VH-VL binders against q0atu2. Designs and how they scored, part 117

Target 1, 119 residues: q0atu2
Amino acid sequence: MLDKKARIRTSREYRNVFEKGKRLSGRFLIIYYVENALDNNRFGFITNKKIGMAVIRNRIKRQLRAIVREYQGQVKNKHDIVLVARAGIGKSSFEGMEKDYIAIMKKAGLFARNANKID
Short names: E, the ipSAE of ESMFold2; O, the ipSAE of OpenDDE; V2, 0.75 times the mean of E and O plus 0.25 times the DockQ between their complexes.

## First folded at step 6 (VH-VL)

Design k80 (framework fv_daclizumab)
Fold by ESMFold2-Fast, scan of step 6:
Structure k80 (fold): chain C 119 residues (1-119), chain A 119 residues (1-119), chain B 106 residues (1-106)
Amino acid sequence: as target 1 above (119 residues)
Amino acid sequence: QVQLVQSGAEVKKPGSSVKVSCKASGYTFTSYYMHWVRQAPGQGLEWIGYINPSTGYTEYNQKFKDKATITADESTNTAYMELSSLRSEDTAVYYCARGDEWYPYFDYWGQGTLVTVSS
Amino acid sequence: DIQMTQSPSTLSASVGDRVTITCSASSSISYMHWYQQKPGKAPKLLIYDASYLESGVPARFSGSGSGTEFTLTISSLQPDDFATYYCQQYNSYPLTFGQGTKVEVK
C-alpha cells in the first residue's frame, strides 16, 4: 500500500503539479511532475471516462498504485508526480503498464538509477 | 446532454471592445477547462487561451495576452471572453470548447460567435 | 511553439475513394487529435490520442502515427465527408492546429 503521506491529497496540490509541472507521455501513461519542498515523494492518480467503466477505472488505479509502490525506492526524492491513464490502458496487461511506467520514469530522469540494478 | 451555447453575432467599430459568453449545461462546469479558439474568414483555427472555472486560473497564447481576457461565473455556468482594442484583423468566428484538465482534447464546442470589426 | 503542417492543403476526391491526410509536427509529440469542420459549423472531434475513434464517429475514419508524422484515413469516402480536417497538438502550450486539409468533390 502507498502510505498517506506519499499521496497527493488535495485539488490544490493536483492543480500545482498540472500547471507548474513538466509533462511526459508513454504508451499507456502520462506523467506530470514537479519538485516539492518536502522530505518525500507524493503520487497522484487520474483516470478519465475514456478509459472505460468504473470497474475498469478502479482496477487500473489499484494496479498503478501497486506499480508505484514497488518502484518507490528508485524515484528521486522530493517530487510530486501525477500519473494520468490514457484511453488504451484499459486493454493493457499489468506487465504492460509496469514496463510503460519504468520507461517513462527513466526518460523523465526521475529514477535515481536503473531499476534492473536495484532489483 | 452536454451543450455549450454562445451569445449572438456582434458588429463593432475599431478600438472598441466586445464580450462573448458561453453557457455550459449537461455537466459539472468546474470539472473541465474552458478554452477559446478563433477562426478568421477562410482561415484555420487559432487557440486563444483557457480558464479553470473552479479556480479562475487562466493561460493565454502569448499572441493574445494583451487582447483577450477570459473569465468564468460558476453561479451561472458561463465562461466569457472579452476582446479589447478591436482591429479589422480580429474579425473572426470565436468558439468556446470544453477540454478535460488531465486528458486534453476538445470534445464539445459552442456554435461560434461571429465578431465583425468594421469602420 | 510546435508547428503542425498538413499535407495536402486541398484534396479532390470521389465518393468511395480512400483518402489519406498527413500531419507533421515540428518536434516529437504524444498528444494529437483530428477534427472535422463543415462550412458554417463548429469543428467536431473525430480522433483523439492519434488513433482512438470518438464515440458516434463512423468506423471508416482511422488515425495512426507517432512522433512527428500522423495520418488520418477515410477508407471509403461518403458524401458527408467533404469537409476541412484539422490536426491539433496538446503536447505543449500554446496549443496549435494544422492549417487544414480541404477534401472537396473531384
Scores: ipSAE 0.151, ipTM 0.744, lowest interface PAE 4.9, mean pLDDT 87
Fold by OpenDDE, second read of step 7:
Structure k80 (fold): chain C 119 residues (1-119), chain A 119 residues (1-119), chain B 106 residues (1-106)
Amino acid sequence: as target 1 above (119 residues)
Amino acid sequence: QVQLVQSGAEVKKPGSSVKVSCKASGYTFTSYYMHWVRQAPGQGLEWIGYINPSTGYTEYNQKFKDKATITADESTNTAYMELSSLRSEDTAVYYCARGDEWYPYFDYWGQGTLVTVSS
Amino acid sequence: DIQMTQSPSTLSASVGDRVTITCSASSSISYMHWYQQKPGKAPKLLIYDASYLESGVPARFSGSGSGTEFTLTISSLQPDDFATYYCQQYNSYPLTFGQGTKVEVK
């Protein structure tokens, strides 16, 4: 799983990202991102009842964490990034979710243009 | 400085309605949710619901879904809560409170509005 | 709904005492907050996310816990600390509070 130090954990940390960060919307995800003063990136994850039942929300969160971990090495360093799951994500495939993540991160300039899935 | 200023105390007859106001200042009104919490005399705190002032989206405690209606006016930075079909059990101090969008705790509160329902 | 149960409901203590208030959740929760309320006043945020002090809150206040059990501790009770304290969860809606713990003079 994602390293503890690589996670946004406090509401205040989330608030900082929401207030000072930039926002981009994808098909299934909204990301908020801002530079931090650390030597690593931190990720936060938001799901809500619009996605579905708790079991679905938990599944989505696990999938998002898996995606983030897989591509963590390709993300520009020194950023706090919050992923907000959109309502439609509950009906998406993992691959669709992954594709949306890559697209939105590239659009944000957080991925290199040639960033690809690591086999 | 952040301030939430509520309307004054109300005395109402059973069956009537009351609308309490909460005027916000010192921050961007649409950047935070506005919650409403009640406290019956000598009792604890009960969450009623919230509004996202930027979208008008509301969510209610099921206990109050048929009792309270929450609205907001962005032009005046004011949130409202209307209570309908008042009963003696609705007698309480009603608070507005500012909360974060995703992880709500209430860092600023109004001074409270006493609503007394009696024959 | 997630029920929050505080212990004790009433606590008598003296200035200088170490005071501990517990809050138990009916199910595991991620975020717990603590408030202080004095008579005739609105609640005041003390601790957010279980263990973080709100700005301006004295260092004698601390919070800890995870899962279903959380605690608020006052290391050395001061005259200004006699009040009612509430825990609040944000794991799911509806938001819920504990029934409160009144800290009164012994």
Scores: ipSAE 0.029, ipTM 0.718, lowest interface PAE 3.8, mean pLDDT 91

Design k81 (framework fv_daclizumab)
Fold by ESMFold2-Fast, scan of step 6:
Structure k81 (fold): chain C 119 residues (1-119), chain A 119 residues (1-119), chain B 106 residues (1-106)
Amino acid sequence: as target 1 above (119 residues)
Amino acid sequence: QVQLVQSGAEVKKPGSSVKVSCKASGYTFTSYYMHWVRQAPGQGLEWIGYINPSTGYTRYNQKFKDKATITADESTNTAYMELSSLRSEDTAVYYCARGDTWYPYFDYWGQGTLVTVSS
Amino acid sequence: DIQMTQSPSTLSASVGDRVTITCSASSSISYMHWYQQKPGKAPKLLIYDASSLESGVPARFSGSGSGTEFTLTISSLQPDDFATYYCQQYDSYPLTFGQGTKVEVK
């Protein structure tokens, strides 16, 4: 679980990331990210009705939160980051989503040099 | 049932201004962006800008930054686009279109407002 | 600005034909969509995110492509499909559309 301090909670905060942030797309994920004025990172998760029914969208959100939580310590501080699931994510495995997340975070320059946790 | 209803056709003289309205119904007005797109007779589509009705934040195509002003009135669920210093080249059908915040595509469009700029 | 170029600009076809329209972006993009417009009407969303079919759109429409080259295919053209088709990028601002491809009766 992510601490409440590490979650983007309000629609206003999500809109700020969308409007002012940078964007980077991966195979299954798109991230929007912007530096914040806080002492911590905050994460948001978006799934679209076009991905599938509520049970599928809820599963994807749970899996993405688990991935983010696992790699939380590797993310450069002071960022608001929103993960948006692409339409094809329903066909991905957990490992596939995890690899995509690591790849896009590295490309965005948001991971420390040794952020890869594949053991 | 989502509907965007625009104001009627306008005939204007060069140098004047025009304000087109787009009244939204059937959804939460502040949950979506409202975009404006124009189409000159027999020509293609050209994006003007958008407004986030919840915050008043606007983004413009640089070509239109000194020409168009986009506003929204939450109390009437209405978006507006004002064009100043009209030229004959501004003759076009102007559309409002609802944008999905995180999967940015235009899923609903207004019927269009013809603005004619003539002598 | 990202320029979107469609090919062909005009296409003459008969009912039952397979129709392919191409859209080329001046730089690599991740977000692109296809719209259909009939004379006197507003555009209608057909395909979003390059390949996802919008609800209510017939299965004869499909989209594919990535990077700079994208295609819209109509597998068996119907009378209702004679229209102008536009691609759009939503990768960066300003948002831009292709010049349009008019599909007309042969």
Scores: ipSAE 0.079, ipTM 0.733, lowest interface PAE 5.4, mean pLDDT 88

Design k82 (framework fv_daclizumab)
Fold by ESMFold2-Fast, scan of step 6:
Structure k82 (fold): chain C 119 residues (1-119), chain A 119 residues (1-119), chain B 106 residues (1-106)
Amino acid sequence: as target 1 above (119 residues)
Amino acid sequence: QVQLVQSGAEVKKPGSSVKVSCKASGYTFTSYYMHWVRQAPGQGLEWIGYINPSTGYTRYNQKFKDKATITADESTNTAYMELSSLRSEDTAVYYCARGDTWYPDFDYWGQGTLVTVSS
Amino acid sequence: DIQMTQSPSTLSASVGDRVTITCSASSSISYMHWYQQKPGKAPKLLIYDASSLESGVPARFSGSGSGTEFTLTISSLQPDDFATYYCQQYNSYPLTFGQGTKVEVK
């Protein structure tokens, strides 16, 4: 689960990322991203009705949060990032979503290969 | 239930300006972006820009940045597009179209407004 | 800008024919839609996200493709299908459309 401080929570914050951020598209995901003035990264997740019913959308959101949490240490600091699930993501595997996330984050220049675990 | 109703045809002289309206009904106006697209006689579709009615944020196709000004009035659920310094090559049918914020699939279109620039 | 190029520009067909229209993007894209436009009318969304059929659109319409090559297929052309078809990318701004493919009576 992502820490609450690491989540985009308000409609205003989502709109800021969408309106001022850069957009990059993958196979199952779109990301919108912008630098923030905070000391941490924040993530948002969008699954709209074109994905499927609420049960499917909630499953996708949980899986995306798990993926983001796993790779959070590799993301360059001070960004607000919104993940938007595409139509068709419901037919993807967890592994497929994960690979798409890594590919799109690397292409965006947001993903450092040399993530460190310094105390 | 969802409708986009545009203002009527205009005939304008070169150098003048025109303001086209698009009145939305049947949905929450601030929940969707409003896009503008033009089509010259016998030609294809050309994207002009969009407005987020909730924030007033606009994005323009570079080709139209000094030509078009897009605005929205939440009190009347109406989007506007003003074209300045009209030339004969601006003669076209202008459409407003509703786009999902995350998936700009134009699921509802206005009927179109013919703007004729002649002299 | 991503340029969308359709082929053919015009196509003559008969009712019952299988019709195929292609759309080529100048760079790899993941997000595109197909629209139908009849004379004097606004365009109508047919296929979103390359292959998803919009609600209310007949099952004879289908979309496929990925990367730079996308196809709209009408399995058995009906009289209501004589129209101009447009592809549109939404991978990046500005949004761009193909030049259109006009499907005419043979």
Scores: ipSAE 0.007, ipTM 0.632, lowest interface PAE 9.2, mean pLDDT 86

Design k83 (framework fv_daclizumab; at its last look DockQ between E and O 0.70; V2 from the best seeds 0.00; counts 0 for: pae O 7.5 > 2)
Fold by ESMFold2-Fast, scan of step 6:
Structure k83 (fold): chain C 119 residues (1-119), chain A 119 residues (1-119), chain B 106 residues (1-106)
Amino acid sequence: as target 1 above (119 residues)
Amino acid sequence: QVQLVQSGAEVKKPGSSVKVSCKASGYTFTSYYMHWVRQAPGQGLEWIGYINPSTGYTRYNQKFKDKATITADESTNTAYMELSSLRSEDTAVYYCARTDEWYGYMDVWGQGTLVTVSS
Amino acid sequence: DIQMTQSPSTLSASVGDRVTITCSASSSISYMHWYQQKPGKAPKLLIYDASSLESGVPARFSGSGSGTEFTLTISSLQPDDFATYYCQQYNSYPLTFGQGTKVEVK
């Protein structure tokens, strides 16, 4: 689970990332990201009803939070990052989502280095 | 049910202004962005801009930055688009359409408002 | 701006035909959507995110593609499908549409 301080919580904060941030897309994920004025990173998660029923959307959010938590140490500090699940993500495996996340974060320049290490 | 209802057709003289309304019903007005799109007679679709009704934040196609002003009134669930300094080239059907900002597909559209600019 | 180019601009087809419309983006995009428009009506969302079918849209419609090349397919054309089709990118602002493909009766 991500600590409360590491989560984007309000609609205003989410929309700030959307409106001011940069966008980068992967196979199953799109990220929106902007540098913040805090000393920590914050993550947000968006799933659309078109992905599936609440059970499926909640599973996807849980899996994405687990992936983000696993790679927290590799993310450059002071960023608000929103992960948007694409419609096709429901057909992806956990490993597929993880690989997509790593690829996007590296391309965005948000990973420091050695992000291929699982543990 | 979810719908967008636009104001009626307008006939305007060159140099005048026109303000088109788009009234939303059947959903939470502030939870979706409202876009404006135009279509000149016999032509394709051209994006003008959008507004976030909860904040008033707007984004415009640079072509329309000096032409269109988009506003929203939460108390009446109505979005507006004002066109200034009308020219014959502004003759078109103007549509409002809602989006989830993260995915950007326009799933509900107004019926369109024909604006005719003539002497 | 990202230019969206559709091909063909017009196609003539008969009921039961397989119809394919292509959309080419001037640069690589990730998000794109397809709309159908009938004369005198507002556009209607058909396919979102390149390949996902909108609720209430018949299963004969499908989308595919990635990068710069995208395709809308109607597997068995019905009378209700004679319309103009538009692609739209949601990769960068300004949002842009293709010029449209008119599917008309042969």
Scores: ipSAE 0.318, ipTM 0.808, lowest interface PAE 3.4, mean pLDDT 89
Fold by OpenDDE, look of step 7:
Structure k83 (fold): chain C 119 residues (1-119), chain A 119 residues (1-119), chain B 106 residues (1-106)
Amino acid sequence: as target 1 above (119 residues)
Amino acid sequence: QVQLVQSGAEVKKPGSSVKVSCKASGYTFTSYYMHWVRQAPGQGLEWIGYINPSTGYTRYNQKFKDKATITADESTNTAYMELSSLRSEDTAVYYCARTDEWYGYMDVWGQGTLVTVSS
Amino acid sequence: DIQMTQSPSTLSASVGDRVTITCSASSSISYMHWYQQKPGKAPKLLIYDASSLESGVPARFSGSGSGTEFTLTISSLQPDDFATYYCQQYNSYPLTFGQGTKVEVK
């Protein structure tokens, strides 16, 4: 699990990212990201009924958290990043999600220059 | 059912102001952005701006920055758009339309409000 | 600003025809939506995110494309489909629409 300080937790924090941040789309994910005034990154995860039943939504959220955790150390600091699952993600594989995450994060320029596990 | 109901047609003189209302029902008002779009007679659609009713945050098309003011009243589930210093070129049908705060397509539209500016 | 250009501006067709409308963006976009508008009525969402069919929309409507080129297709035109169609990008602000494509009876 992500450390509590690495999580976007409040509605206000989420709204700030959505309103002021940049938006990029992948095949299965949309990311919203904005610089923060902290010394760490914070991640948020959004799934809704468009994804599917609650069981599916929870599975997707767990998978996305695992992906984010895996690459967390390679992400540029001082960012709030919200991952929004797209409707088709429920039928995707974990590998597909991971690939999409890497692709979209690279496109956003959010990986550190010395990142080793992003190709 | 989900619907947006706008105020009635307006006839205004040049230099005057008009305030159009858009009342939402059938859904959680604060969970969607409310956009405003205009359509001049025989012309296409033009985006004016939007408001997040939950925070009051607004974003405008620069073209309408000094023309339109968008507000929302959560207590009445109503969004408003005020047009100032009206000119004949402001004659158009004005629509409100909701978008999901995550995805950004306009899935529900008001019926439109005709604003006619004539001397 | 991202310019959206539709082709053609006007299209004459008959019931049963396959109709294709294109929308070209001045720069690569991730979010394209299609709307249908009939005279005196508000626009109606048809396709969102380039290829997703809005609930209640007939399956004869479909969308495709990516990057800068997108298409809306009606596999077999029905009497209820004569209308004006608009593409719209939600990639960046300001949001912009195509100029519209009027599908009229031949």
Scores: ipSAE 0.017, ipTM 0.679, lowest interface PAE 7.5, mean pLDDT 91
Fold by ESMFold2, look of step 7:
Structure k83 (fold): chain C 119 residues (1-119), chain A 119 residues (1-119), chain B 106 residues (1-106)
Amino acid sequence: as target 1 above (119 residues)
Amino acid sequence: QVQLVQSGAEVKKPGSSVKVSCKASGYTFTSYYMHWVRQAPGQGLEWIGYINPSTGYTRYNQKFKDKATITADESTNTAYMELSSLRSEDTAVYYCARTDEWYGYMDVWGQGTLVTVSS
Amino acid sequence: DIQMTQSPSTLSASVGDRVTITCSASSSISYMHWYQQKPGKAPKLLIYDASSLESGVPARFSGSGSGTEFTLTISSLQPDDFATYYCQQYNSYPLTFGQGTKVEVK
């Protein structure tokens, strides 16, 4: 998979997801998502200074990217999806973030396998 | 230092209009959305709407959609709210407040502008 | 619209008291904020994301809750804390605030 192609790149693209998309909150994450006109999914990641220092914010983003990569094959195509780290995420384990991501994506109906009852 | 400075109090006749300004300083104006919130005398806070200052995109509380028009001027770092067809029930303090769009907390508020509508 | 209902509308308290304010949402929410407002002044962000203190807010303030019930607690009320407090949800538009809780001198 092309990592660059699967990324939301510009401020305009990010804000389109915020302005036009749906929003769901989990324990550690919020997702915003909207259908796109591409043949693939794109993902974006948001942290702010309230999450922690830059080292912590970068670690969180790296962990979230790893989680997204692991499950990207299950995600219904043609969506722009932004993951927003909540204030409490720094207290979470990688496993906690992963479980939260799965739960939110199922609630959003964004897993293709979920739509076919796959477990 | 981050500040929002609003225009001064206004006394208006019913049927007229008013335009309240909110000048931002100490931060990149287009990096935050600007919200407007009103507070009628002795009452609580009520959300009016927001603007994306870089594009002019707006969202309104349906209650105010035909009453308020929100605009922004990036060149002067100023947001505006115009209230039309003023009635006595429009008497209130009107606040501007900035938000990080992803998190939705209003971390900086203007000092408020009292708009009084009386015959 | 998600309606936010605060209890009580007014409470009388003395310096040193533990004060608890409740905010109830009409449907389940997971993302909300608290503001403090003093007479003649704009609201001020106090707690974001239910339980995180904004910079410069004294540690005597805390927030908790989930689902439909949230609380703001002041562990030992100080003279500076007599004010009106508002909760605000950020789950759906329109954004809505509670009606406010005025904390007064007993």
Scores: ipSAE 0.678, ipTM 0.886, lowest interface PAE 1.3, mean pLDDT 91
ESMFold2 (binder alone), look of step 7: mean pLDDT 93; pTM 0.955

Design k84 (framework fv_daclizumab)
Fold by ESMFold2-Fast, scan of step 6:
Structure k84 (fold): chain C 119 residues (1-119), chain A 119 residues (1-119), chain B 106 residues (1-106)
Amino acid sequence: as target 1 above (119 residues)
Amino acid sequence: QVQLVQSGAEVKKPGSSVKVSCKASGYTFTSYYMHWVRQAPGQGLEWIGYINPSTGYTEYNQKFKDKATITADESTNTAYMELSSLRSEDTAVYYCARTDEWYGYFDVWGQGTLVTVSS
Amino acid sequence: DIQMTQSPSTLSASVGDRVTITCSASSSISYMHWYQQKPGKAPKLLIYDASYLESGVPARFSGSGSGTEFTLTISSLQPDDFATYYCQQYNSYPLTFGQGTKVEVK
């Protein structure tokens, strides 16, 4: 469960990330990200009908929040990050989503020093 | 200053066409959807359609699918709506308005263009 | 199509009154917004996502509701608030608006 302060909650905040942010695509995820003026990171999650029924979209959102929560300590501070699930994510495993998230965050330069220092 | 400025009022004969422009300034044109909404005199608001300026994708209200054509010119940050085969019932104020994709609220509107169809 | 129905269509009120406008959707929705329109002008966003006040809008305006029933409340009506109010859904295409509620002088 992410703290409410770590969640992007309003449409306007989502639009700011889409308008001013950088975009990077993975296999199952697209991230949009921008530096913020806060003392913390905030995350947003977008899942649309192309992924599947509401029960599938809700499962995907829960799994993405769990992944983000697990790795939140590795993310460079002061960023707003929106994760957009691609249509194929519904057929991915939890491990597959996690692997994609780690890869895209590393490519974006968003993982802090000492993240995955052994791997 | 975020602003949408529309072309001036038009008086047209039945059977003709009209093309209304909407010039955007103060924001990244390709980061927001541009919608068109009309309002007949003394009546409510009716959604016509939108364009994603980044991709050129358009979505129309079925009532307008064969009547309205929405386009965008990224080089001039201008959206257009053309109405063909005008009838007296098309007499209305036509507005452009921007949204994000996710929540679809119109935070910035053009001033409106009155199109009068009469013989 | 999702039909948005407002009640009342017209209401007469005095400065200082508490005004409540309702909006009913023909099916359950998650995304709806409220706009104010004055004669000769474009609509102005008041409330987005049912309950969030747009920047620059006075605190006397508030919104609530979920599912199919939504309300816009003006806690103490001011002269500047005599206008027509519209609700709008963004749950499915085509986007639809309520028919409008005209708030006029009693």
Scores: ipSAE 0.000, ipTM 0.543, lowest interface PAE 13.5, mean pLDDT 85

